# VH-VL binders against c3mjb8: the designs that were tried, part 5

Target 1, 104 residues: c3mjb8
Amino acid sequence: MRIKNKIKKRIIELIELAYITARKGDLELAREYIKLAEMYSRKGRIKIPLKYKRMFCRKCYTPLITGVTERRRIRSKILIRTCLICNWQRRYVLSRNKGSNKEN

## First folded at step 17 (VH-VL)

Design U2
Fold by ESMFold2, look of step 18:
Structure U2 (fold): chain C 104 residues (1-104), chain A 123 residues (1-123), chain B 107 residues (1-107)
Amino acid sequence: as target 1 above (104 residues)
Amino acid sequence: EVQLLESGGDLVQPGGSLRLSCAASGFTFDDHAMSWVRQAPGKGLEWVSWISGSGYTTEYADSVKGRFTISRDNSQNTLYLQMNSLRVEDTAVYICAREDYDFFQGYYYFDHWGQGTLVTVSS
Amino acid sequence: DIQMTQSPSSLSASVGDRVTITCRASQSIRSWLAWFQQKPGKAPKSLIYAASSRQSKVPTQFSGSGSGTDFTLTISSLQPEDFATYYCQQSYSTPYTFGGGTKVEIK
């Protein structure tokens, strides 16, 4: 139980660090941090909380920063987030729960 | 109603230490990153430090790195600033600020500010 | 570090006047720009974020515009309570930085 809590803390730390690193312009290092977080999640069988999962592109592992690494558009109550690095889109329905996730 | 209340400001000699607190209420504290911002008498605003909602990640202005430590106790809804090796230039009103996130537009921003607590560093 | 240059440093205006305050970033900050109001001895009050998004309960005479490096806060018709100092702030990258302020005074 305690080892899993320490692994979960490490996962969150890495994702937060990745976002900070990407904001400073080092996308390559930021992607390495996300890949490490994903590895710890898989090996430890620990789910990444949704809040943090939504902070990076799940296809290319780039942290998503509005106007820098992602574009946002709203069409018919749907938020469309586009990764500007690999063009993967994710869609979110606005008319219900903010936490709803819909991907292409 | 969101409330932020700073305390712990005092008169202290150069080289001294001081610990500031910011008591938070009216919101889910660990959902929000927090910052300390300071304002010297008659001067503008200067960002000092930032801490993530989890408490795991911090950032500091260069002027305070190695001397100040931001921390939080999410069980007690309290933000802290430990200030060591204080200098006359650290004299200011220290204000805590809550950061919020607009998920639809994708921006972080300060949305609430405390009253501030005065720190005076002088012989 | 991203320098924020705010103009003018001070201005005088009458109730009902239209006021514009500008803020220039030393590099592109896209739309990561906020505006704050502060009265002497009081905490700052958040007005605008994301360059143009009005905070909750902020009166409609306040509007923001711009992107990239050049930003403007407009007060369309000054009210008696709007005489204060105004600051811009970038949140594009740490350290977060503020403009030097613009004091809006009664003519």
Scores: ipSAE 0.806, ipTM 0.894, lowest interface PAE 0.8, mean pLDDT 91
Fold by ESMFold2, fold request of step 19:
Structure U2 (fold): chain C 104 residues (1-104), chain A 123 residues (1-123), chain B 107 residues (1-107)
Amino acid sequence: as target 1 above (104 residues)
Amino acid sequence: EVQLLESGGDLVQPGGSLRLSCAASGFTFDDHAMSWVRQAPGKGLEWVSWISGSGYTTEYADSVKGRFTISRDNSQNTLYLQMNSLRVEDTAVYICAREDYDFFQGYYYFDHWGQGTLVTVSS
Amino acid sequence: DIQMTQSPSSLSASVGDRVTITCRASQSIRSWLAWFQQKPGKAPKSLIYAASSRQSKVPTQFSGSGSGTDFTLTISSLQPEDFATYYCQQSYSTPYTFGGGTKVEIK
């Protein structure tokens, strides 16, 4: 069903566009793109790939830009990402078998 | 080993067109955004265009917007730059660059560069 | 667009000298700053990203510092192979922009 492929492409395009838009400083428009991508994901029953889910705050939908909209900290081999807009946190255990520099 | 090999540079008259290619090998091409960067003779580096790993989003410098089109064929591991309505000021060595992501620190950066291909625009 | 101002445009130095190159952004780019080396007729070589992170296999005489708008590339002891042109580049937002370059020449 080619409709789902078109919807998935649109979801990815919107998330990529949101990140670009946020890096230019327009967080309001960027959030609107993420909300639209999430709407397409829900209505189409299409999972957002993990790579793209990690690009924005799952609570407030702000694209996560290091030093701008998020803070990163490492404590005891755990990476902690904090959204600076709404204080939502996510934790990542650093992999033993490969360096954390290029995990994504 | 990561390799980026540009081709397609040539001598062309103003108003002409060229298509540049960058053949990629030694890495998973789809995982990396790519850029074209150019350098006019005796001048510094100028970013030209960017394309996401998926190929779905692109960005252009104002100087080329509307005239150049970046694209990629992820099945052939090849990046392209279609250059239309060429001007004398487009004369440069065009270099493709691979973007990588440091998830630990959360930064995108260029980590590998091709040697470049020369485009000369003159009447 | 974010302008990158690089200083000096050129300098003359001897092997063993400590060399510093400055880059200033027209607005805060936090730590989204990279440094590249380029020799005549050659491809650029990536040195530093995230303002201070040295790329793999880059010699230890190269270091980067700074955040916000002011950044410095330091070559702690200049080697014969380090005579080249150096560029800073912001990766904070497209269009990505480069400094004008700093040519490091033999005295």
Scores: ipSAE 0.787, ipTM 0.888, lowest interface PAE 0.7, mean pLDDT 91
Fold by ESMFold2, last read:
Structure U2 (fold): chain C 104 residues (1-104), chain A 123 residues (1-123), chain B 107 residues (1-107)
Amino acid sequence: as target 1 above (104 residues)
Amino acid sequence: EVQLLESGGDLVQPGGSLRLSCAASGFTFDDHAMSWVRQAPGKGLEWVSWISGSGYTTEYADSVKGRFTISRDNSQNTLYLQMNSLRVEDTAVYICAREDYDFFQGYYYFDHWGQGTLVTVSS
Amino acid sequence: DIQMTQSPSSLSASVGDRVTITCRASQSIRSWLAWFQQKPGKAPKSLIYAASSRQSKVPTQFSGSGSGTDFTLTISSLQPEDFATYYCQQSYSTPYTFGGGTKVEIK
């Protein structure tokens, strides 16, 4: 199989493992998995699919679990996600024409 | 429309093996994690196993770890459960369930269920 | 493992009655709670996720509430098609676990 496909598989696998690991309570190991996935993405010039980019805090690399490591608020058709570990916020808008185009 | 159709249920002796299939249609299969859930006759629901949409990660109930293997073939839109070392307590209707994700609220949840396939383990 | 205790195990009610079913988790599951309906010999049907969010095409007599450890499913006015068994389920952590079920019977 092609090497870029194998690297992309590893990136996705690491992000999935990070989420599972964080849900079991080991945030430090989970962050290490995300950092490794990010390194493979940069070195291989492989974009992380949007579904997986949304699974972790882009500032501190903590997997985002609703009510555990993040808080969510909806204000005027804007979703605000707050990382509870580092307090970084990210905003997402709902497109009225096509529904949420930020959903996976 | 979303359709999930299980097959492969049978009568088998203790210690035997069986492979279940769940044929999926009407949606993009690899976008969705999947689970097997079982229900013993006249009893409640018990989660058995989970597999991510990619197929790269899996999780199992303790009662089936080491004996059951969940897998999927995303090119054929099919979910599998390989069951080895079957026991009488594994007797149940086995049901596949599709997981969906609400991005705005941030929750995963089961949104569609198959009708199930009966596995009977007895001497 | 997170145990889900569902109450009552059964109840009898008439069409038009208000029905409340409770579900208690052995630890906080925040709002990672779903409700399902099942009729004998049929597939489960998803009703509620995230404790209070109604699935598409689920009638408005079904509502969910609660967070943390204590949750309720309310059927505001029973219809003839609502006589079934109801299950809660947590998806906070694996193994995912279900309540024991509540059979709602016609009186």
Scores: ipSAE 0.825, ipTM 0.901, lowest interface PAE 0.6, mean pLDDT 91
Fold by OpenDDE, fold request of step 19:
Structure U2 (fold): chain C 104 residues (1-104), chain A 123 residues (1-123), chain B 107 residues (1-107)
Amino acid sequence: as target 1 above (104 residues)
Amino acid sequence: EVQLLESGGDLVQPGGSLRLSCAASGFTFDDHAMSWVRQAPGKGLEWVSWISGSGYTTEYADSVKGRFTISRDNSQNTLYLQMNSLRVEDTAVYICAREDYDFFQGYYYFDHWGQGTLVTVSS
Amino acid sequence: DIQMTQSPSSLSASVGDRVTITCRASQSIRSWLAWFQQKPGKAPKSLIYAASSRQSKVPTQFSGSGSGTDFTLTISSLQPEDFATYYCQQSYSTPYTFGGGTKVEIK
């Protein structure tokens, strides 16, 4: 396996672990996993896939768990995701197709 | 159409080993986390193990930790459960379940189940 | 681990009846609660997720409510095909845990 592929695997693994850890109630450890993943991404010049980048707050690195660390609301065909830890918000324009939503 | 088909169930003695398979079709397999859930005869449902879509992360119930291993081959759209050191209390129908994601609400949830395969552990 | 207490264990009802099943979590799971239907010898069928969201093709007589620790599955008008066993499940955190089940039988 290429070194870059190994690093990418580790990045994804860390993000997944962070999400599971956060759901178990350890937010601090979860954030550390995310920070580590970001560090690997930066040093390795490996882009984190979008599906995984959407799993945590880009500002405070907290995994986004609905009802715990995240609130989602739909207003005027816009999905608003709010981090409940740092209040950072992301907006998505909604389309008829689930996979065709665009970030705003 | 989403389909999940379990196989590999058999009669084994205590201490024995068995490998179960779940063949998936009708969807992008690696986009979904998968779980094994078991049901003893006449009993309720018990979660056994979970694996992420990538296959890089796994979770286990305490009752099977150290004995069972969940894995997947995304190139073959197949989920596996390696069962070692089997006990009589492991006797159950083992069912694979697909976990879906609602992007609008932010929830992961089981949306499809297989029919299951029977594992019997008896001396 | 999060314990799920489901009640009643069984109930008898007639076609057209309103049926209510309850599920209690040992700690708050917010809305990470699902309901399933299972008939003898068949795979479980997903009914409700996120406490109150019906899955695709689930009949409208099924509804879920609740948040935190107390949840309810309601069948507004029981149909002949609705006689089965129902389970709640918390998807809040691993290990995932199920209620003990409720068998809905013909009166």
Scores: ipSAE 0.916, ipTM 0.957, lowest interface PAE 0.4, mean pLDDT 95
Fold by OpenDDE, look of step 18:
Formats: sequence, C-alpha cells, structure tokens
Structure U2 (fold): chain C 104 residues (1-104), chain A 123 residues (1-123), chain B 107 residues (1-107)
Amino acid sequence: as target 1 above (104 residues)
Amino acid sequence: EVQLLESGGDLVQPGGSLRLSCAASGFTFDDHAMSWVRQAPGKGLEWVSWISGSGYTTEYADSVKGRFTISRDNSQNTLYLQMNSLRVEDTAVYICAREDYDFFQGYYYFDHWGQGTLVTVSS
Amino acid sequence: DIQMTQSPSSLSASVGDRVTITCRASQSIRSWLAWFQQKPGKAPKSLIYAASSRQSKVPTQFSGSGSGTDFTLTISSLQPEDFATYYCQQSYSTPYTFGGGTKVEIK
C-alpha cells in the first residue's frame, strides 16, 4: 500500500513534468516521461487518474498542448480533441458542468 | 467565493529568511496549480514560482532558484513560499495566484489573485 | 525565456474613448496570452485568457485579439472604473512572463 502510493506519486509527477517539458519545446523528452509513467502504471498495476490521462495522447504519448500538439473543436455539443502529431482523436459529450464531460 | 489571503511579509536584512503563506478558500484547493507573483514598488509584475495541484511539480524563476521553495498543504488549503538568502532586489509585494483550466479550449490561466503581502529586504 | 513587449507604457484617455493596448511576444505563443487589470493597492484582476476569451463578470467593453506574437487588448468605450494599469502575460511556458504594463490615465 505504501509502495503503491509512492509509485502513484511518481506517475503523476512524470506526467506533470512531461506537460511542462513539452510546453518548453522538448517534445521528445516529454514523450519519454509519459512512456515511463505508463510503464510504472503497468508494472505497478496502478491506474492513472483520468485527469492526468487526459493530459497526453494515448496513442503517441505526446502531451496535448492546445495550439502546439493539440487542436480542440466544438461541433454539435461534442468536443473533439485532435493530436496534431499522430492525428489521434477523442470525443467528449459536453455537459454544463465544468470538467464532467463524457468521454466517447 | 474564491479567496486568497497572503501573510508573512516583513522587514528583513539581506541574507535573511522569511516564509510566506497564502490561505485559500471557496474552492477545491488541490484541483488548482498555484503561483507566486511579485511586484517591486512602482514596478511591474514578475512571476516567481509555480506548483501543481498535487504539489509534486514545481517551477521557479531563475532569479530565485536555489533560494526560494514553493510548497503547499492541501489538507489546510495553504500555499507557502520559503525565501532564503534574501536580497535587496527581492523587495516586493508577493501575490498568490490561482491557475484555472478551461477544458473546452485547453488553456491554463490565472483567474484569481490575492492582495499580496509586502516583503522588504533592507540593511 | 519569452519576452513580452507591451505598448504604450502609458496613455491618457477620456471616458467613452476607444483604447488599444498591444503586446508582442519574442516567439510564437499561439493563443496562450492573458490580460490583467490592476488598480493601485489592489489585487490584479483577470480580464482575458486564451488571447480572446473574456473571464466571468468582465465587462463587455474589454476584448482581446491576436495570435502568434502580436496581441491586442481593446477597451471599446472607456468607463470611469477602467482607469488602471494593464498587463499582458504569456502562459505558454514557464517562466511565465509579463509585459511592462500600460497605465491608462484620465485626460
């Protein structure tokens, strides 16, 4: 239990660091951080919280930064997030509550 | 209502240390990254430090790296700034700012600011 | 680091005037640009984020435009309470950086 919590903290830290690193322009290093986080998640059998999973492309592991590595568009009450690196897309049904979007 | 209240500002000598606090209320504290921004008397705004909502990641301006430490206690809804080896040029009003996230557009941005607390470093 | 150049440093205007403040980034920050208002002895107030998105409860006379390196804050009709100092800030990457500020004074 204690070890799992430490691993979880490390996973979150890596994802956060990846996001910051990508914003600084080092996408390659950022992707490596994400890959490492995913590895820890898999080996530790620790589920990455949804909040942090939404911070990167699950296909190519690139942090999603609006205008840089991601494009967001709203069409017919659906939020479409497109990874500009690999063109991976995710759709969210928009709700009136902030942050409570249903992932498709 | 979102409230940010800074405290801990004081007069200190060069080389001295000081710890600032920012008490947050009116929102889920750990959902938001926080920053310290300072403003020297009669001058503009300068970003000092940033900390993620989890507290696991921090960033610093080059001018304060190695001297300042940002931290947070999410159980107490409080942001801290430990300032060591203070310099005269560190004299400023120190303001805490909340960073919010627009999920629809994908942007992080400062949306709430405290009134600030004055730190004076003088011989 | 990304440098933010704000202009003018100060301007005088009258109530009802159209006021324009510009901010230039040393590199493209896409739309990661915010505008703030500050009155003497008061906390900064967030006005615009994402270059053109107005924050809640911000009056309609405030608008932001631009992308890449050049940005503009427009006050369509200056109100008495709008006399203040305004700052742009890039939120593209750390270290976050601010423009030098523009003081809007009464003519």
Scores: ipSAE 0.912, ipTM 0.953, lowest interface PAE 0.5, mean pLDDT 95

Design U2
Fold by OpenDDE, fold request of step 19:
Structure U2 (fold): chain C 104 residues (1-104), chain A 123 residues (1-123), chain B 107 residues (1-107)
Amino acid sequence: as target 1 above (104 residues)
Amino acid sequence: EVQLLESGGDLVQPGGSLRLSCAASGFTFDDHAMSWVRQAPGKGLEWVSWISGSGYTTEYADSVKGRFTISRDNSQNTLYLQMNSLRVEDTAVYICAREDYDFFQGYYYFDHWGQGTLVTVSS
Amino acid sequence: DIQMTQSPSSLSASVGDRVTITCRASQSIRSWLAWFQQKPGKAPKSLIYAASSRQSKVPTQFSGSGSGTDFTLTISSLQPEDFATYYCQQSYSTPYTFGGGTKVEIK
């Protein structure tokens, strides 16, 4: 249990670091951090919290930075997030509350 | 209502140490990254340090790297800044700022600021 | 590091005037730009984020524009309570950096 918590911490740390690194302009290194986080997740059988899974492209592992690696558009109350690196798209149904959304 | 209250500011000699606190209330503390920003007397704003909501990731200005440590206790809704090896140029009002996130647009930004606490470094 | 050049450093204006403050980034920050207002002895107040998004409860006379390297804060009609110092800040990457500030004074 303690080991899993430690691994989970490292996973989150790597994702956060990847996001910061990407914003600094090093996308390659950022992707490596994400890949490493995914590896830890898989080997440790630890689920990555949704909050952090939404910080990167699930297809190409690039951190999603608005205006750099991501484009966001709202159409008919649906938020469309497009990865500008691999064109991967995710759709979110927008709730009346900003804090609540549902993935399509 | 979001509230940020800084404390711990004092007069210290060069080379001294000081620990600042920022008590947060009115929101889910661990959902937000936090920063320290300082303002020397009569000067502009200078970013000092940043910490993620989880507390696992930190960033520092070059001017304070190796001397300052940002941390947080999410169970106590408190942000900290440990300042060691203080210099005269560290004299400033230190302000904690909350970083919010706009999910629709995808931006992080400062939306709330504390009143600040004065740190004076003088021989 | 990204340098933010803010201009002018100070300006004098009258109530009702249109005021324009500019910030230039040393490199493209896309729309990761915020504007703040600060009055003497008070905490900064957030006005604009994402270059052009007005924060909640911010008066409509405040507007932000620009992208890339050049940004503008516009006060369409200066109100008595708007005399203050204004700062731009890039939130694109750490270290976060601020403009030097613009003091808006009464003419």
Scores: ipSAE 0.919, ipTM 0.957, lowest interface PAE 0.4, mean pLDDT 95
Fold by ESMFold2, last read:
Structure U2 (fold): chain C 104 residues (1-104), chain A 123 residues (1-123), chain B 107 residues (1-107)
Amino acid sequence: as target 1 above (104 residues)
Amino acid sequence: EVQLLESGGDLVQPGGSLRLSCAASGFTFDDHAMSWVRQAPGKGLEWVSWISGSGYTTEYADSVKGRFTISRDNSQNTLYLQMNSLRVEDTAVYICAREDYDFFQGYYYFDHWGQGTLVTVSS
Amino acid sequence: DIQMTQSPSSLSASVGDRVTITCRASQSIRSWLAWFQQKPGKAPKSLIYAASSRQSKVPTQFSGSGSGTDFTLTISSLQPEDFATYYCQQSYSTPYTFGGGTKVEIK
């Protein structure tokens, strides 16, 4: 088995687990899972897939849950996501049909 | 066209086991988390289990933890439910449901459902 | 666990009537609420997610509103094909839970 495939699987598992953990209310543990996933990504030089990168705040590592840990607004065809923990914002240009999550 | 087709429902005795399958077609299977939802005869809907698109994480209703195992084979576009230690109260139509994600609003939701397969647990 | 309470459990209405079905959560679920339609012997059909977002190809007589704990499904002009049972469902936290259902019968 290639070691990069095993590391990528571990990164994805950690991000998924972090989101589940955050939905159950344990943001402290959830952040630790994200920090570990980011560390594996950096050390192994493995890019986190875009769909998973969008699941957490890149500044404070909190998983982003609509209405709970983040706020979303659309202004002038731009989606603005605000982390409610650290106020980090990310902007996304609307270039796809609304309601699709197909990233591939 | 999205299609979800369940199979494997049968009549079994209490304590028995069954394995349900849900064959998926018409979409990229590993992009979508999946759930099993059940409906006892004449009753409402009850969520049973969930599995991520990758298959790496799962969740279960308390009533089935330790007895049921959700899994998927993304190379065969198939979702599974292994049911062990079956009880009379597990009698239901079992329905697989596809989860989709609205990235701009930021919500996960069920968008497609199979027709279901009947599991009857009776002594 | 989050309990979802629907009312009424059943109702009768005429074609063309405005019908309102309510759903209450035992705690705030923000807008993590969906509505489903189910006809006898059939699988559920998804209608609304995120409290008010209509799913694709769902007829425009269906609308959803509410946030927090109180939610409504409105059928603005009841059609003969809208005879069914309707369920709300929260996806705020696991276990996901459904309301008990509202059976809509046409007089």
Scores: ipSAE 0.835, ipTM 0.902, lowest interface PAE 0.6, mean pLDDT 91
Fold by OpenDDE, last read:
Structure U2 (fold): chain C 104 residues (1-104), chain A 123 residues (1-123), chain B 107 residues (1-107)
Amino acid sequence: as target 1 above (104 residues)
Amino acid sequence: EVQLLESGGDLVQPGGSLRLSCAASGFTFDDHAMSWVRQAPGKGLEWVSWISGSGYTTEYADSVKGRFTISRDNSQNTLYLQMNSLRVEDTAVYICAREDYDFFQGYYYFDHWGQGTLVTVSS
Amino acid sequence: DIQMTQSPSSLSASVGDRVTITCRASQSIRSWLAWFQQKPGKAPKSLIYAASSRQSKVPTQFSGSGSGTDFTLTISSLQPEDFATYYCQQSYSTPYTFGGGTKVEIK
């Protein structure tokens, strides 16, 4: 396994671990994992995949957990994600056919 | 159509080992975290283990920690559960469950389940 | 660990009846609560997630409510195919935990 791939793996692992840790109630440790992941990303010049970048607040590095560290609301076809820790807000425009994310 | 098919269940003696498989189809396997849930005969559901979509992160119930290992092969769309040091109380139907993600609400949740495979631990 | 207390353990009802099942978490799980249906010898079927969101193709007679620690599954009008065992599950944090189940039987 190439070094960059190993680093990427560690980055992803840290983000996933952060998310789980945050859900267990340890936000401080979770943020540290995210910060570490970001450091690896920066030093290794490895881009964090979007799906994982969306798992934490880009401002305060807190994993975004609905009802705990995040609030999500849909207003006028716009999804608004608000970090409840630092009030960082991200907006997503919903397509006409995007209602609920149900695949069954 | 999402399908989950468990296999590997068998009769084993206490202290024995067994490896379960869950073959997934009908969806992008590595986009979903997966779990094993078990159900003892006539009993309720018990979560056993969880693994992230990437396979890099795992979680275990205390009852199986150190004995069971969850893993996945995303190239083969297969989830595994290596069970070592089996105990009588591990007797159950082991069910594979897919965890989905609602982006609009921000929740992870089980949305698909397999039929399960029976593991019997008995002397 | 978060304990999930489900009640009742069993109930008898008739077709057309309104059925209510409750689940209580030992601590706040916000809305990270799911409901499942299971018939004998069959895989569980996901009904509700996020406390009140019906999964795809779930009949409208099923509804979930509640937040924090107290949750309710309501079957507004019990159908013949609804006789089964129902489980709540907290998805708030690992270890995931289930309620003890509620068996809905024919009166």
Scores: ipSAE 0.927, ipTM 0.957, lowest interface PAE 0.4, mean pLDDT 96
Fold by ESMFold2, fold request of step 19:
Structure U2 (fold): chain C 104 residues (1-104), chain A 123 residues (1-123), chain B 107 residues (1-107)
Amino acid sequence: as target 1 above (104 residues)
Amino acid sequence: EVQLLESGGDLVQPGGSLRLSCAASGFTFDDHAMSWVRQAPGKGLEWVSWISGSGYTTEYADSVKGRFTISRDNSQNTLYLQMNSLRVEDTAVYICAREDYDFFQGYYYFDHWGQGTLVTVSS
Amino acid sequence: DIQMTQSPSSLSASVGDRVTITCRASQSIRSWLAWFQQKPGKAPKSLIYAASSRQSKVPTQFSGSGSGTDFTLTISSLQPEDFATYYCQQSYSTPYTFGGGTKVEIK
C-alpha cells in the first residue's frame, strides 16, 4: 500500500472541499480544511501541486474566490491577486505567447 | 480538437436504472472538471451533477441526490452517470460538459458540450 | 439556491437589429455568469464567461455586461445565423443554475 499516494489524495480532496465550502459561504470551515491539508503536506513531506496551492491564500488559508475573497488586477501584463481577508498579494507575469496564458 | 460523445440513453420504465457514458478526447481529461446537464423535451437546461478533475469531489442537484452517481475513469478518459430509481420527470437529453478555468480572470466556466443522449422514462 | 430569471422568454427581431437579453440573479453572483447559444437539435455553444469575456471564435456582435445581480447579453447586429435560444448560467455556487432561456426568432 503506498501511503504517500493516499496522503496526497487526501490533501487534494481537502483543498477541493475547502473551495466548495467557501463558495457556499462557510469561510471558517473552509480555512480549517486548508490548514489540515497543509498539515498533512508538511508532516508527510508531500508537495501540494501548484494548481491547488493557487486556490487559497498562503498566508491566512482562505480559499480565493474572485470578487469575494480576492481581488484581481491586470496591469501591464502582470496579474496581481490580493486576498481581501489579509491583504496579502501575489504577482504573476503574463506569457509573451498568449495561447499559453491559461493555467490549471 | 475537443470531443465529448455521450452514450447509454435508452427507453426505461419508472424505477429502472441506466448508466450513461461520455467519452472524451483531444485534451488532458483529468485537468478538467466535468458536469452532466439535462434538457427535457422542449424545455431549458438543468444542471445535474459535477465532478472535479481528480474525481475526488462531486456535487449533485437536489432532484437527483441519492439516486444518481457521477464518476470518472481518468485512465479511460470517460465520464459516467449511474441513474437509479428513474422517474418520468428524469426524461431528458443528457449532455456532458467540460469545465475550464481562466486563471488570469479567475473564473470556471463550461467551454465544450457533447451532443447528448436521450433518456426516456415511460409509465 | 440561486435562481436565475431570464427575460424576455422570447422575442422577434429582424436581421440587423440590436437585441438585448437580460438575466437577474436572486443574490449577488459577482461576475460568475456565462451565456450559451443553442439551436434546435444541437448542443449548446459557449459564448461568454465571467459576464463579459468572449469565448474563442465567438463573433464580435456578441457582448456581455453586468455584475452582481443584473446581466445583459447584447447582439449588436442580428445575423440570420443568430436566431436560437440563449441561456444564462451562474457558476458562483452549486447547484449551478440556468436561466429559463430566451428564444430569438426572426420576424
Scores: ipSAE 0.825, ipTM 0.898, lowest interface PAE 0.6, mean pLDDT 91

